# VHH binders against UPF0159 protein Ta1429: the designs that were tried, part 5

Target 1, 206 residues: UPF0159 protein Ta1429, of Thermoplasma acidophilum (q9hib2r271to476)
Amino acid sequence: EKVRLIKYSNEREEMQKVLALLMYPFAEDASGIISRIKAMELSEASAILERIRDLRKNRRMKVGRPFEAVNYVFEVTTNYGAFRDLQRHRFLSIVRKPLTVSYGFDVPPIIAKMPDLSEEYAEAMKDAERVYRIIKERYGAWIAQYAVPFAYRYPVVFTTNLAEATYFIELRSTPQAHFDLRDIAIRMYNEIKSVHPSLAGIIKFV

## First folded at step 4 (VHH; framework vhh_3k1k_2)

Design s9 (from k1 with A33M)
Fold by ESMFold2-Fast, scan of step 4:
Structure s9 (fold): chain B 206 residues (1-206), chain A 122 residues (1-122)
Amino acid sequence: as target 1 above (206 residues)
Amino acid sequence: QVQLVESGGALVQPGGSLRLSCAASGFTFSSYMMRWYRQAPGKEREWVAGITGSGGLTSYEDSVKGRFTISRDDARNTVYLQMNSLKPEDTAVYYCAADYYEGSGLYPSDYWGQGTQVTVSS
């Protein structure tokens, strides 16, 4: 599976935005809060985020609406079955492609542990690829997509925000989650952490 | 060990019908996509029709659609091409081909027959 963070904003600016939104309802003078936040050092802002993280006792305690203001664009390439499950979460899909055989397929873990079944499964996928080629040659890729089994990988580009990403990652990184979604959740977490190490701290239960 | 043997090629008059057969041996026939190609003198080889394994999905080149029908009998390891309403431009050597792996699903195929001549004239 491939998870790639393709668009994000500057961490300092995103942190300033979140902190302004967190403080805004309690201020008589919004300009005073904005000035304080703009002057705030990254280490001080990080300490405030860590305090917020520490106040959450479990994943049922949501991170709050201000974190919806931090946006990410991801490309995820996973099998169509896992994509169907991913769609149950509140991600806004930006673009899609027809289902295709170009990105390979995934063998379910139980089948992968049985060499004879793994070989037979791969053979069935090769048969499906031949059907796909026939239909694509005659009718194009949009019609040919109907021949693509759920095991084949499907690239999708979607947007999410830090609050929704936190909910998804904490829910789907548990041992009981479907293995495909668990892997996606962990990879999304690592992508966010690589570009926004301070903001990623709000994702507590991974 | 692997063989594809075509038969049924003949001289026929315009408007006539002809059925080509391709007998396969030496491989697991039901796992292979079977295709018919043709090549007229001085022309490049042209794809004509295809049929998937036991699932039986078929496809055709536009110029033969509605006139030709591809079918297979996996119990007999044979693929057929029923050609109706034959025209002089259908004159060519017809080849049976078998494709298993992705890289051979288009030109070139994994296995080829030696061809059978179809002439539409007089």
Scores: ipSAE 0.000, ipTM 0.084, lowest interface PAE 19.4, mean pLDDT 78

